# Designs tried in a protein design chat: miniprotein binders against q9bqp7. Part 78

Target 1, 240 residues: q9bqp7
Amino acid sequence: VPQNWFPIFNPERSDKPNASDPSVPLKIPLQRNVIPSVTRVLQQTMTKQQVFLLERWKQRMILELGEDGFKEYTSNVFLQGKRFHEALESILSPQETLKERDENLLKSGYIESVQHILKDVSGVRALESAVQHETLNYIGLLDCVAEYQGKLCVIDWKTSEKPKPFIQSTFDNPLQVVAYMGAMNHDTNYSFQVQCGLIVVAYKDGSPAHPHFMDAELCSQYWTKWLLRLEEYTEKKKNQ

## First folded at step 6 (miniprotein)

Design w73
Fold by ESMFold2-Fast, scan of step 6:
Structure w73 (fold): chain B 240 residues (1-240), chain A 105 residues (1-105)
Amino acid sequence: as target 1 above (240 residues)
Amino acid sequence: TPEEAKKLIEEAERLLREVEELAKRTGNPEVEYLADMAELLLEFAKDLLEEGDPEEAIRLAEWAIRYAEEALRIALEEGYPELIEKARRALEEAKRVLEEARKRR
């Protein structure tokens, strides 16, 4: 799956003034079917070293917390991340009814952490929305598509808590972003083209979040790596 | 031992910074992959150190240093010797700290 056969940007979509209602961000529900998700592809194509490190980390945590304690710990980290995403969707949504449950969701260090990033975010086009690449046959659920400092980006919100329970933040995050970008650019449910990515790492203690901006060239470079991971996944499925 | 593991991780992070610069300057996807792997290993080394396992943290930092060394080898073969010198010095210092940590075990 050479990159020149499957480009990240859609040549039939130009940077065109919007004709859509920008006050109603798209929220297409994710329908689970036999088509693999971005997360599944990345998890199934981890290197042997990544698998070894993840398993060793799990065993260490289980020894320290017990099996039930480990499940509670990972469930709590997952729940905090989910609540952070729900709060961001509420904050960025123009719908007043979604903002009504805000008081409990907005009281976290993670939300304080991203305040300086949020002031540079505008023109929200999609929130918690499903994407599907029509020809490459993969799906995903992206967090947000909006303008960051004037540039339309796929934005991925991450929480950071020591120790890290999930190994998808540093190495695989750029791959997730470009996979969502490529899918959206070729998904008939969307009419616009996005060429930039943004990974925002928020901190539990409220210290300032770290934004990692990805321009079009960097996105193209990570797209090539994503295509290799997708091909590896396809070959493994064929041989399993 | 925890203090030695912390020092080793810090030196490995300095080495990683040089390797990341090499990845940017060379544009070589293998160098970039090795830098990404080294970063992942150092993240887990920090977590293990925080959890009270400095011995395993040192082992993971050693693996990160090995990935960085391979990245330097590739960059040298690609014809970037002037970029290598700073990274090579960082690698030598990280290896020195690693050897020091092993001796005190």
Scores: ipSAE 0.000, ipTM 0.166, lowest interface PAE 12.0, mean pLDDT 77

Design w74
Fold by ESMFold2-Fast, scan of step 6:
Structure w74 (fold): chain B 240 residues (1-240), chain A 82 residues (1-82)
Amino acid sequence: as target 1 above (240 residues)
Amino acid sequence: NEDEIRKRWEELKKRAEELIKKVEELAKTGDPEAKYLIDMIELLLEFAEDALEEGDLEEAEKLIKWAEEYYKELEKLYEEWK
């Protein structure tokens, strides 16, 4: 689908705060239905090379760890990521009680890793919130929308496993961010415009997290790639 | 054939390490496209080494060819930045 017909930015929206905007961050629950998620679209439209690399990575991990070891490894990666997201939601929420309740999560190496990024984050507008692009018919659950160094961003928090990277996250980080951005910019549940993205990679050992900022131009470039993946998904769905 | 493929892998690995270092010198390893390409090159080279150790020369050659394609993309990106 041509980007001219489906732009990432909504010309009817401003990136400035509106008086009608809620004082607390939005948290719209994700509803499962027949509409595809960003994650599903990306999984179903991997290139043959990406599929091969993923299978090769799985084979190597299974050889090293065994079937049960691989299962435990992937489960631990998932759980660590989930706990990291829960801790960040708690930290960024304005409610004091929630921050106190999750004290143990706040002391992890991942949270230490991201401290220097967090001090540049303010004006949180959404946390763990569902987005839907009504005209393009896809949904997603974004991590955070907040100002980073004064610019409103869709922020995606990632945990890194070194030296063994979680290969599934390697392919899609920028596409995931712009897919959420485009959906939010055209979702009637939201009234603001997001033009920038931020991918933050945090480390378990507490070493400084790496921020990967995406300006409006870069987001627009990845939006074009996302539209191609979405189109490919739609074509594959028609064949089944 | 095996000696040629092994030499090709060694030469590509050396060239990739040099190019990645140049991208680091420009502080561009955090660029999303560059990071993707670097990760793909490193992963493909590791898999190719495994294939060579296993004696699977056909798979090794295939993986090396893919790594070469990603290397060219990273080189193009680097030329735009320097």
Scores: ipSAE 0.013, ipTM 0.349, lowest interface PAE 8.3, mean pLDDT 79

Design w8
Fold by OpenDDE base, second read of step 7:
Structure w8 (fold): chain B 240 residues (1-240), chain A 103 residues (1-103)
Amino acid sequence: as target 1 above (240 residues)
Amino acid sequence: SERIKRLEELAKEILRLVEELEKITDDPEVLYLLDLAELLAEFALDAAKEGDLEEAEELLKWAIEYLEEAVEIVKKLGVSPEIIERLERVLEEAKRTLEELRK
């Protein structure tokens, strides 16, 4: 049990989306400060096994590609991810905020992959927006807050070259989503609450993306795990 | 060496166990644990081929731990007791084999 238990849901916020759907999705800039990001917390609290697996994978990739080849590979993966997120932001943004849709961004296999998910996405409330949990002292940048099949979700878009049909195949992504949810639910910049999460795994080949829906119960379970990771991070930082 | 062969056989047995578990559940948490176990078993095979037997043993240990957790979750999901008992037996045999190889 976490020593510093804090609820994922804010009882002071109405579960009812206030009818004032902001016509424009929120985009709060991430302020770099001393406050750790969700990603940093997760990275610094990986298990020895996870670290080992990642290091072994890295070493194998370096053996196969060389050091420069691996750097290029990682840069390409990063760039593909970035372009995918930019394309999604452009698609999900209201028409009036149409940054020049680089038509080339929309012709990606990843965008094709998520088309069936995008049909079920509506009521976009936030895109690439910073969240801060003031009490638990962490920050994050969430990809999207929108309705998926009529349920308001924090949506996290992921790219993969391998099928990830199961939510657990997404590693710490469920923790990331609930961390964003908990922060948003207690961030004063947001007037609404989210109770659900959605991880969407998009594929490079355009094959149908896998949606991993997280209901309130599952979110609560992962929230406990997140709190434990946050405590571990905090303890490690005190000992440095 | 005989030890390398035994480690390879154990890794293959773990991979078979992963495959069997994948057939009986669609639970995402279980499948994640299975993916980790599979990855670890594959790395153990690579380590064994490279002659790093200590690393292979450690990887197989972790794979078994993930499989134990997977089986416990599957058990809670109401999978047939007969299937669970079979899986638990295979897992216990794998653990015993690993312990014998560490000696």
Scores: ipSAE 0.017, ipTM 0.318, lowest interface PAE 6.2, mean pLDDT 86
Fold by ESMFold2-Fast, scan of step 6:
Structure w8 (fold): chain B 240 residues (1-240), chain A 103 residues (1-103)
Amino acid sequence: as target 1 above (240 residues)
Amino acid sequence: SERIKRLEELAKEILRLVEELEKITDDPEVLYLLDLAELLAEFALDAAKEGDLEEAEELLKWAIEYLEEAVEIVKKLGVSPEIIERLERVLEEAKRTLEELRK
């Protein structure tokens, strides 16, 4: 799929605030459809090396923890990530009241880890919001759209557990961010332009989170790679 | 592509360590950590070849953490000082490679 036919940025949109921008962050619900999600596309087009590493990691974890222990471990990792995202949504949305679980998670190492990043985040425009690329036919649920150090970004919050991190999502994080960005920029539910990305890796022990900032040029480079993954997915789907 | 060559050689050296340690220990934790470090070094190499130096840096950082953990366990296993010295050397090479990526 030629990128010049499907650009990541929408020339009809501005990244500047205007009178039509809502004062409340947008939260559009994800609608189930046959249209593939960003995560599904990425999971179905993993490289052979990624598949090998994930399989080896699973086998070793099962050997160490047993099948029930592995299931419990992965459920716990998923739950911690979910709670972290819920806490961040509550922190970044002044109109939402804190839930009981959110209050407990505010004391977690992950929240401590991101404190220095949060002080540079302002102008929140979307939280836990669905995006759809109307012409490329894919959907996603992005974490956050806000200004980071004065630049409007799609922000993706990640948790890391050491020494045995879940390494699968790490390789595709930039692709995930630009896929959301391109979808939002071409989704009629949104009126603004996003040109930058930010991946924030938070640590369980409270160590300072790592921000990976992606400027417009880097986003354009990853957009080309995302389009190739999407094309690969579409071709595989036709052969099923 | 000095960075790419260093990553390639690092991955090969870690793989060589896995093969040598398999002959002298069946400790599943040590072998598991070294396998992860080797695969992460290979992924760092792939990221660097794709021009994604930030990703390469993060993956190599994870590989270093697994190598550090492996060194600590191996010290407690009573293996020869020669093998410990070789692990420490590979760890130092990984740290030098990380510093080169940061430039």
Scores: ipSAE 0.008, ipTM 0.170, lowest interface PAE 8.9, mean pLDDT 78

Design w9
Fold by ESMFold2-Fast, scan of step 6:
Structure w9 (fold): chain B 240 residues (1-240), chain A 103 residues (1-103)
Amino acid sequence: as target 1 above (240 residues)
Amino acid sequence: SERIKRLEELAKEILRLVEELEKITDDPEVLYLLDIAELLAEFALDAAKEGDLEEAEELLKWAIEYLEEAVEIVKKLGVSPEIIERLERVLEEAKRTLEELRK
């Protein structure tokens, strides 16, 4: 049990649309300051297994590709991820032109990979939007909040390459989703409640993306683990 | 060393389980987890051959954890209960073998 327990859901909020909800998806800019981001907290509190696996993966990749090849590989992975997220934001934004959407669809096999998921996505409420937990003092930048198969979700888009997987934050993805969810549910910039998460893993070769749906029960379980990671981060900062 | 030989045998058994799971499903998330488990088992085999038993044991523990995650996803894909029971039994057997080797 975390020492500073705080609920993930806000009982004063509803997941139903109301008259105060904007017609255009929210995009609140991230203002970086001394308040830690979700990604920083997770990176600074990686388990010993995660740290060791990441280091071994780096060593193996460097042996296979060389130092320059490894730098090129990692840069390419991050660039592809950035383009994928930009394309998804464009596709899901109601203000985009047809020509712009067509151009973005051609940028990556990842977009082909998620087509069947996108058909089940509607009611977009936030895109590339900043969240801050007012009580627990952390910030984040979430990818998307929208209805997936009729349920309002925090949606996190992931890219994956086969046969050489990028082994970073593999089991932290659910923690990232619930951290954003809890922050948004208690952030005064938002009026609605999210109780579900969705992690979508898209593939470079265009093979069908895998959706990993997280119901309210599962989100609550991962929320407890996130609170423990946040507590560990806070304690480590005091000892620096 | 008998302990080194048993760790190598466990790593090879994990690799066989990965191969078996790859035949059961084409689910992309399962295949991704299997790739990680395969890498961990390969690293464990290398560590065991070099006499680093503590590292080999830790890597095998992680490989089993990734496989357990993969099997939980496979359960939701409508695979035969008999196949699921067999996979879970093999994983529990591997886990018990590892615990025994660490004593």
Scores: ipSAE 0.009, ipTM 0.193, lowest interface PAE 9.7, mean pLDDT 79
Fold by OpenDDE base, second read of step 7:
Structure w9 (fold): chain B 240 residues (1-240), chain A 103 residues (1-103)
Amino acid sequence: as target 1 above (240 residues)
Amino acid sequence: SERIKRLEELAKEILRLVEELEKITDDPEVLYLLDIAELLAEFALDAAKEGDLEEAEELLKWAIEYLEEAVEIVKKLGVSPEIIERLERVLEEAKRTLEELRK
C-alpha cells in the first residue's frame, strides 16, 4: 500500500462533463521546473528486469547496426513518433486552428492505422497539454483528452514497429495514462474530470491500431502501482 | 554440455508456450507480456550459447514470471478452463525444469 495515498479521482469535480465543451482544446505549455515528469519517474523506477532487457536490446541493436546506425535508428523512431503526434494533433484540432496540414504527415501508415479509432473519438478537450499534480509533485504532457465511444478518456498514442516494440514503452503505458489522469483531475487548469484511459498502438504498416481501453476500476488499480513508483522515485532522490 | 542443452530446450519450450498463448488471446497486455517473455527466452538462448549459464537461468526465470502473469490475465478474460489448465501444467513443468537445472 502506498504510504502517501492520494485519490485518482477528485470528489470536488463533477463526473458530468460540464456542457461548456470548450470550443477549443486546451494546450497548456509544459513548464520545465524542478518537478519530475511522469516519464522521468517511470524511467528511474524501472525494475532490474526491465533495465536488463533494455540494455541487452540496446547492445544487440548496436551489434547489428553499429553505434552510428543505432543512433540513426533511434532518431528515426523518435522522428516518426513526433510526426505521428503532430499529425494527430492536426487531425483532432478544430478546423479553425488549421495549422497548414502537411498532407505528407497524413499519409503515414500510422495515421492509416488509427483511422478506425479516430471515428470513435469526439469531444476533444485537450491536446498536447501539460498536467501538474500539485500535491504529489509531478508533471506530465498528455497527448489527448477526448471522448472515446462516448466516454471521456485520457488518450495516449503509441507507435509500434513490428515485431519488436520498445518493451519499455508499452509496459508502463497504463501507469503513464493514470498518472496523467490523476494529475489532470487535480490540476486547477482543468475544470473537468476523466475516469477512463485509452492507449492506442498504431502500426507503421497501416494495419488496424489496437485500442486498450481502461475503465475506472482498471485505472484505479494502475493508480496504486503508479503511487508506488512515485514513492520509489522520491526515496531514490532523497538518498542521492 | 548437458546443462546447456537442457537450458536451450527449456527456452524453446517457453517460446512454444508464448506461441500458444498468442493464439488464444488478442489482449494487448497479455501480448505485451508474451513479447517480453519471448525476448527473455531468446536472450537466454544467446546467453546459453555464450556459456553464461547463470544469466540464461535468470532470464528463463523472468520469462516464466511474465508467462505466469500472462496466464493469470488470460484466465480472467474467460478463456476455456481446459486451455488454461493445459497452459498452467506446461508452465509448472517449465518451473520444475528450471529448478532442477539450478541445482
Scores: ipSAE 0.015, ipTM 0.303, lowest interface PAE 6.6, mean pLDDT 85

Design x1
Fold by OpenDDE base, second read of step 7:
Structure x1 (fold): chain B 240 residues (1-240), chain A 88 residues (1-88)
Amino acid sequence: as target 1 above (240 residues)
Amino acid sequence: SPERLEEIIRKLEEAVKLFEEGKIEEAYDILWEVLEELLELIEETGDPELYEILLRVFEALDLIDEGRPEEAIRILEEAIRRLEELIE
């Protein structure tokens, strides 16, 4: 049990977005501050098991591709991920901004992969927007807040070049999502609350993406785990 | 695939024996090899049961680091049983 328990949901916020459907999704810039990011917290608090699996994966990739090949691969993966997020932001943005759509960005296997998910996405509230939890003292940049199948979710888009289900399972993606939810729910820049999360794994070959829906109960469970990671991070920093 | 699993079982049995003999360091090295071999099989097969076994073996390593070898042995014996069930 976390020593410093804090709720993921804000009882002062209603689940119903105020009737002013913001015609434009929120895009709050990330301020570089001394405050740790969600990503940093998670990276610094990885379990020995997670570290081992990642290092072994890295070693195998280097063995297969060589050191230079691995660097190129990593750079390419990063670039593809960036382009994918840019394309999604363009797709999910209001139509008036669509005139500047680089058609080349839309012609990707990843975009093809998520098409069936995008059909169920509506009511976009935020895109590439910063969140800050003032009390718990962490920040993050969330990909998307939108309705998925009628439920308001923090949506996190992930890319996978190859099926790596077990390596992917070692990533703290669910923790990242709930961290963003908890921060957003208590960030004064947002007037609404989210109760659900969605992780979407897009594939390079255009095969149908896998949606991982997180209901309020599951989010609460992962939130407890997130709080423990945050406490561990805080303790490690005090001892440095 | 069965042959590789049998080899993993053999190594786990060896590790258990080494623990019982008080050769903790040697047992630890064997368990590390097992983890590598399991990871390879998981990458090839995508079998979630093997992944669960991998995690259990890793837990055993942690227990050894904590000075709890008896509990580690129990986990390893269970891992062996689970692997044997996969071969059947």
Scores: ipSAE 0.019, ipTM 0.316, lowest interface PAE 6.1, mean pLDDT 87
Fold by ESMFold2-Fast, scan of step 6:
Structure x1 (fold): chain B 240 residues (1-240), chain A 88 residues (1-88)
Amino acid sequence: as target 1 above (240 residues)
Amino acid sequence: SPERLEEIIRKLEEAVKLFEEGKIEEAYDILWEVLEELLELIEETGDPELYEILLRVFEALDLIDEGRPEEAIRILEEAIRRLEELIE
């Protein structure tokens, strides 16, 4: 159990649309800060299993591709992920018009992969928007807050070359989602409550994306694990 | 220790049973516990056979992700057999 437990949900907030809510999705810019990001905390507190898998994967790829080939491969994976997120933001933004979209950006296997998920997404409240947990002192940049099948969710878009049909195979993705959720629920820049998460794993070959829906109970379970990772990060920083 | 290897064997047997029952998410959670315990033992002992067993458990997880649970079960049963031989 974490020493500094804090609730993920804010009882003073509602998930229902309000007339005072902005008509355009929120997009608060993430500023560089000394406050750690969710991704930084997770990267600095990887489990032994995650470290082992990462090092083994790295060794295999370098043996297969060489040092330069590995660098090019990882750069391409990063670029593809970035372009996928940019395409999704464009697709979900009410400010975009079809005539002004980049056709090549919208024509990828990853975008084809998520088509069946996008059909169930509506009521976008935030896109590529910064969150900060003012009490627990962490920040993040979430991908999307929208209704998925009628439930308001923090939605995180992921790309993968390997199938990830089970939430357990997504590693820290559930922790990332609940960290953003907890921050947003307590961030003064937002007025609504999010109680559900969705991890969408898209595939380059266009095979159907795997949606991992997280209800409030599951989010609460992962929130406890996130608090433990945050505590571990804080302790490591104190002892360095 | 033999007691720790026996605990890992019991967890792997439970995971196999859960996969056979179609309780894939529960079996997955147990396999991640097994991976953690194997990594701790490898750090303590340096046993290359434990390292090979660890790799087989990761392979089983990949097979589950690929929709090949029957092959995953066979690999986990092989891992159980190898661990039993280490106790003997």
Scores: ipSAE 0.257, ipTM 0.695, lowest interface PAE 3.8, mean pLDDT 86

Design x10
Fold by OpenDDE base, second read of step 7:
Structure x10 (fold): chain B 240 residues (1-240), chain A 88 residues (1-88)
Amino acid sequence: as target 1 above (240 residues)
Amino acid sequence: SPERLEEIIRKLEEAVKLFEEGKIEEAYDILWEVLEELMELIEETGDPELYEILLRVFDALDLIDEGRPEEAIRILEEAIRRLEELIE
């Protein structure tokens, strides 16, 4: 049990978005502060198993591609991920702001992969927007807040070359999502609350993406795990 | 200790059973527990056989992710046999 319990949901916020559908999704810039990001917290508190998996993967890739090949591969993966997120932001943004859709950005296997998910996405509230949890002292940049199948979700888009059919296969992604949810729900820059999360794993070959929906109960379970990771991080920093 | 190996075997058997029942996610969680216990044992003993078994359990997880649970089960059953041989 976390020593410093804090709720994921804000009882002072209504679940009903105020009827003013913001015509434009929120995009709050990330301020570089001394405050740790969600990503940093997760990276610094990885389990021995997670570290082992990553190292094993790295070693296999180096064996297959060579050291230089692996560096190039890593760079390409990063670039592809970036382009994918840019393309999604373009797709999910209101049409009036979409002057020059770089048609080339839309021609990717990852975009093809998520098409069936995008059909169920509506009511976009935020895109690439910063969140801050003032009490728990962490920040993050969330990908998207939108309705998925009629439920308002924090949506996190991931790219993978390997199938991730189970939420357990997504490692710390559920923790990332709930961290963003908890921060947003208590961030004064946002007037609404989210109760659900969605992890979408897009595939390079265009095969159908796997949606991992997180209801309020599942989010609460992962929130407890997130709090424990945050406490571990805080303790490690005090001892440094 | 034989007792720790027996517990690992028990968990692997449970995982296999869960797979057979179609409870893949629950089996997945148990396999992660097994990996943790194996890693601890390896750190203590340095046994190369346990390390090989660990790698095979990871391979089983990969196969599950690839939608090949039947092959994963075969690997896990072999891992159980190998662990039993270590207790004997």
Scores: ipSAE 0.310, ipTM 0.720, lowest interface PAE 1.7, mean pLDDT 90
Fold by ESMFold2-Fast, scan of step 6:
Structure x10 (fold): chain B 240 residues (1-240), chain A 88 residues (1-88)
Amino acid sequence: as target 1 above (240 residues)
Amino acid sequence: SPERLEEIIRKLEEAVKLFEEGKIEEAYDILWEVLEELMELIEETGDPELYEILLRVFDALDLIDEGRPEEAIRILEEAIRRLEELIE
């Protein structure tokens, strides 16, 4: 149990659209801040198992590719992920097209991988949008808020070279999703309530993406774990 | 300590049972607890055999993710036998 508990959901908000909601998806820019980001908190509080896996993977890759080859590989993986997110933002935004930028993005295996998920996504409310939890003092940049199979979700798009068929395979991704959710639910820039999450793991070879839907109960369970990670981060920062 | 190794063995046996029953997510959670306990014990003892067992449990999780649960179970059963030898 976290020492400083705070609710993930805001009882004063509804998941239903209202007349004050904008007709286009929100895209609030992330401002540079001394307040830690969700990704920084998670990176600074990785479990021993996660640290071990990351270091083992790094060692194996360097042995296979050399140090320069490893840098090139990781740079390319990052670039592919960035392009995948850009393509999804364009596809889901009613105000954007890829006509004059990168038509080639629409042809990637990652985009083919998510086609069956995208057909069930509608009612987009936010894209690449900043969230801030003023009480708990953290910030983040979420990928997407939209309805998936009729339920309003914080949606996180992920690329992977290895299959991730179970939510447990995605490590901290559920924590990232609920951290964004809790921040959005208490951020004055937003008026709606999100109670569900969706992690979508896309594959380079075009094999069907794995969706990991998180209902309100599961989100509440991961929220408690996120609060513990945030407390650990805060305590470590005080003791530096 | 024999009591700590016995607890790890019990959890591995439960994980194997859950995988055989198709309760993959529950088994996954238990294996993550096993990894944490093995890491703590390795930090305390420096035992290279525990380190090798840790690596095998990670391999089992990779096999589960790849849709190869029978091979994962075989590896976990081997890990159980190796831990039992450390007690004896």
Scores: ipSAE 0.338, ipTM 0.751, lowest interface PAE 2.9, mean pLDDT 87

Design x11
Fold by ESMFold2-Fast, scan of step 6:
Structure x11 (fold): chain B 240 residues (1-240), chain A 88 residues (1-88)
Amino acid sequence: as target 1 above (240 residues)
Amino acid sequence: SPERLEEIIRKLEEAVKLFEEGKIYEAYDILWEVLEELLELIEETGDPELYEILLRVLEALDLIDEGRPEEAIRILEEAIRRLEELIE
């Protein structure tokens, strides 16, 4: 059990649309400061398993591609992910934004991969938007908040070259989603409540994306694990 | 230690049983626990045989992700036999 427990859901908020909700998706810019980001907390508190797997993968790739080839490969992977997120933001944004989208972004295998998921996504409330948990003191930049199959979700878009049909294969992604959810539910820039998460793993070859839906109970379970990671981060920071 | 190797064997046997029962999700969680315990033992002992067994468990996880649970079960059964040999 975490030492500094705090609830993920805000009893003062509803997931129902209200008259004060903006007609366009929210896009609050992320401001870097002394407050740690979700990604930094997770990176600084990786499990022994995750550290070992990352180091083994890096060593194998450097052996195969050389150091310069490895740098080029990782830069390319990052660029592909960035372009995928930009394409999704464009697709889910108002009509005016769609007119300026690059046609080549829409033809990627990753975009083909998510087509069947996008058919079930509607009611977009936030895109590439900053969240801050004022009580727990962390920040993040979430990908999307929208209804998936009628449920309001924090949606996180991931790319992969290899299949990830199980949520456990996505490593810290569930923790990332619930961290954003908890922050948004307590952030004064937002008026609604999110109780569900969705991790969508898209594939480079256009194979159908794997959706990992997280209901309120599963989110609560991962929230407890996130609080433990946040506590570990805080302890490590004090000892450095 | 023999007691810790016996516990890892027990967990792998439980994972195999769960995979055979189609309880993939629960079996997957147990394999990740096995990976953590093997890494701790490798850090403590430096035993290259434990490292090879770790690689086999990782291969089984990849096979599960690829929808090949029968092959994963065979790999896990091989890992169990190798751990039993270390106790003997």
Scores: ipSAE 0.233, ipTM 0.669, lowest interface PAE 4.0, mean pLDDT 86

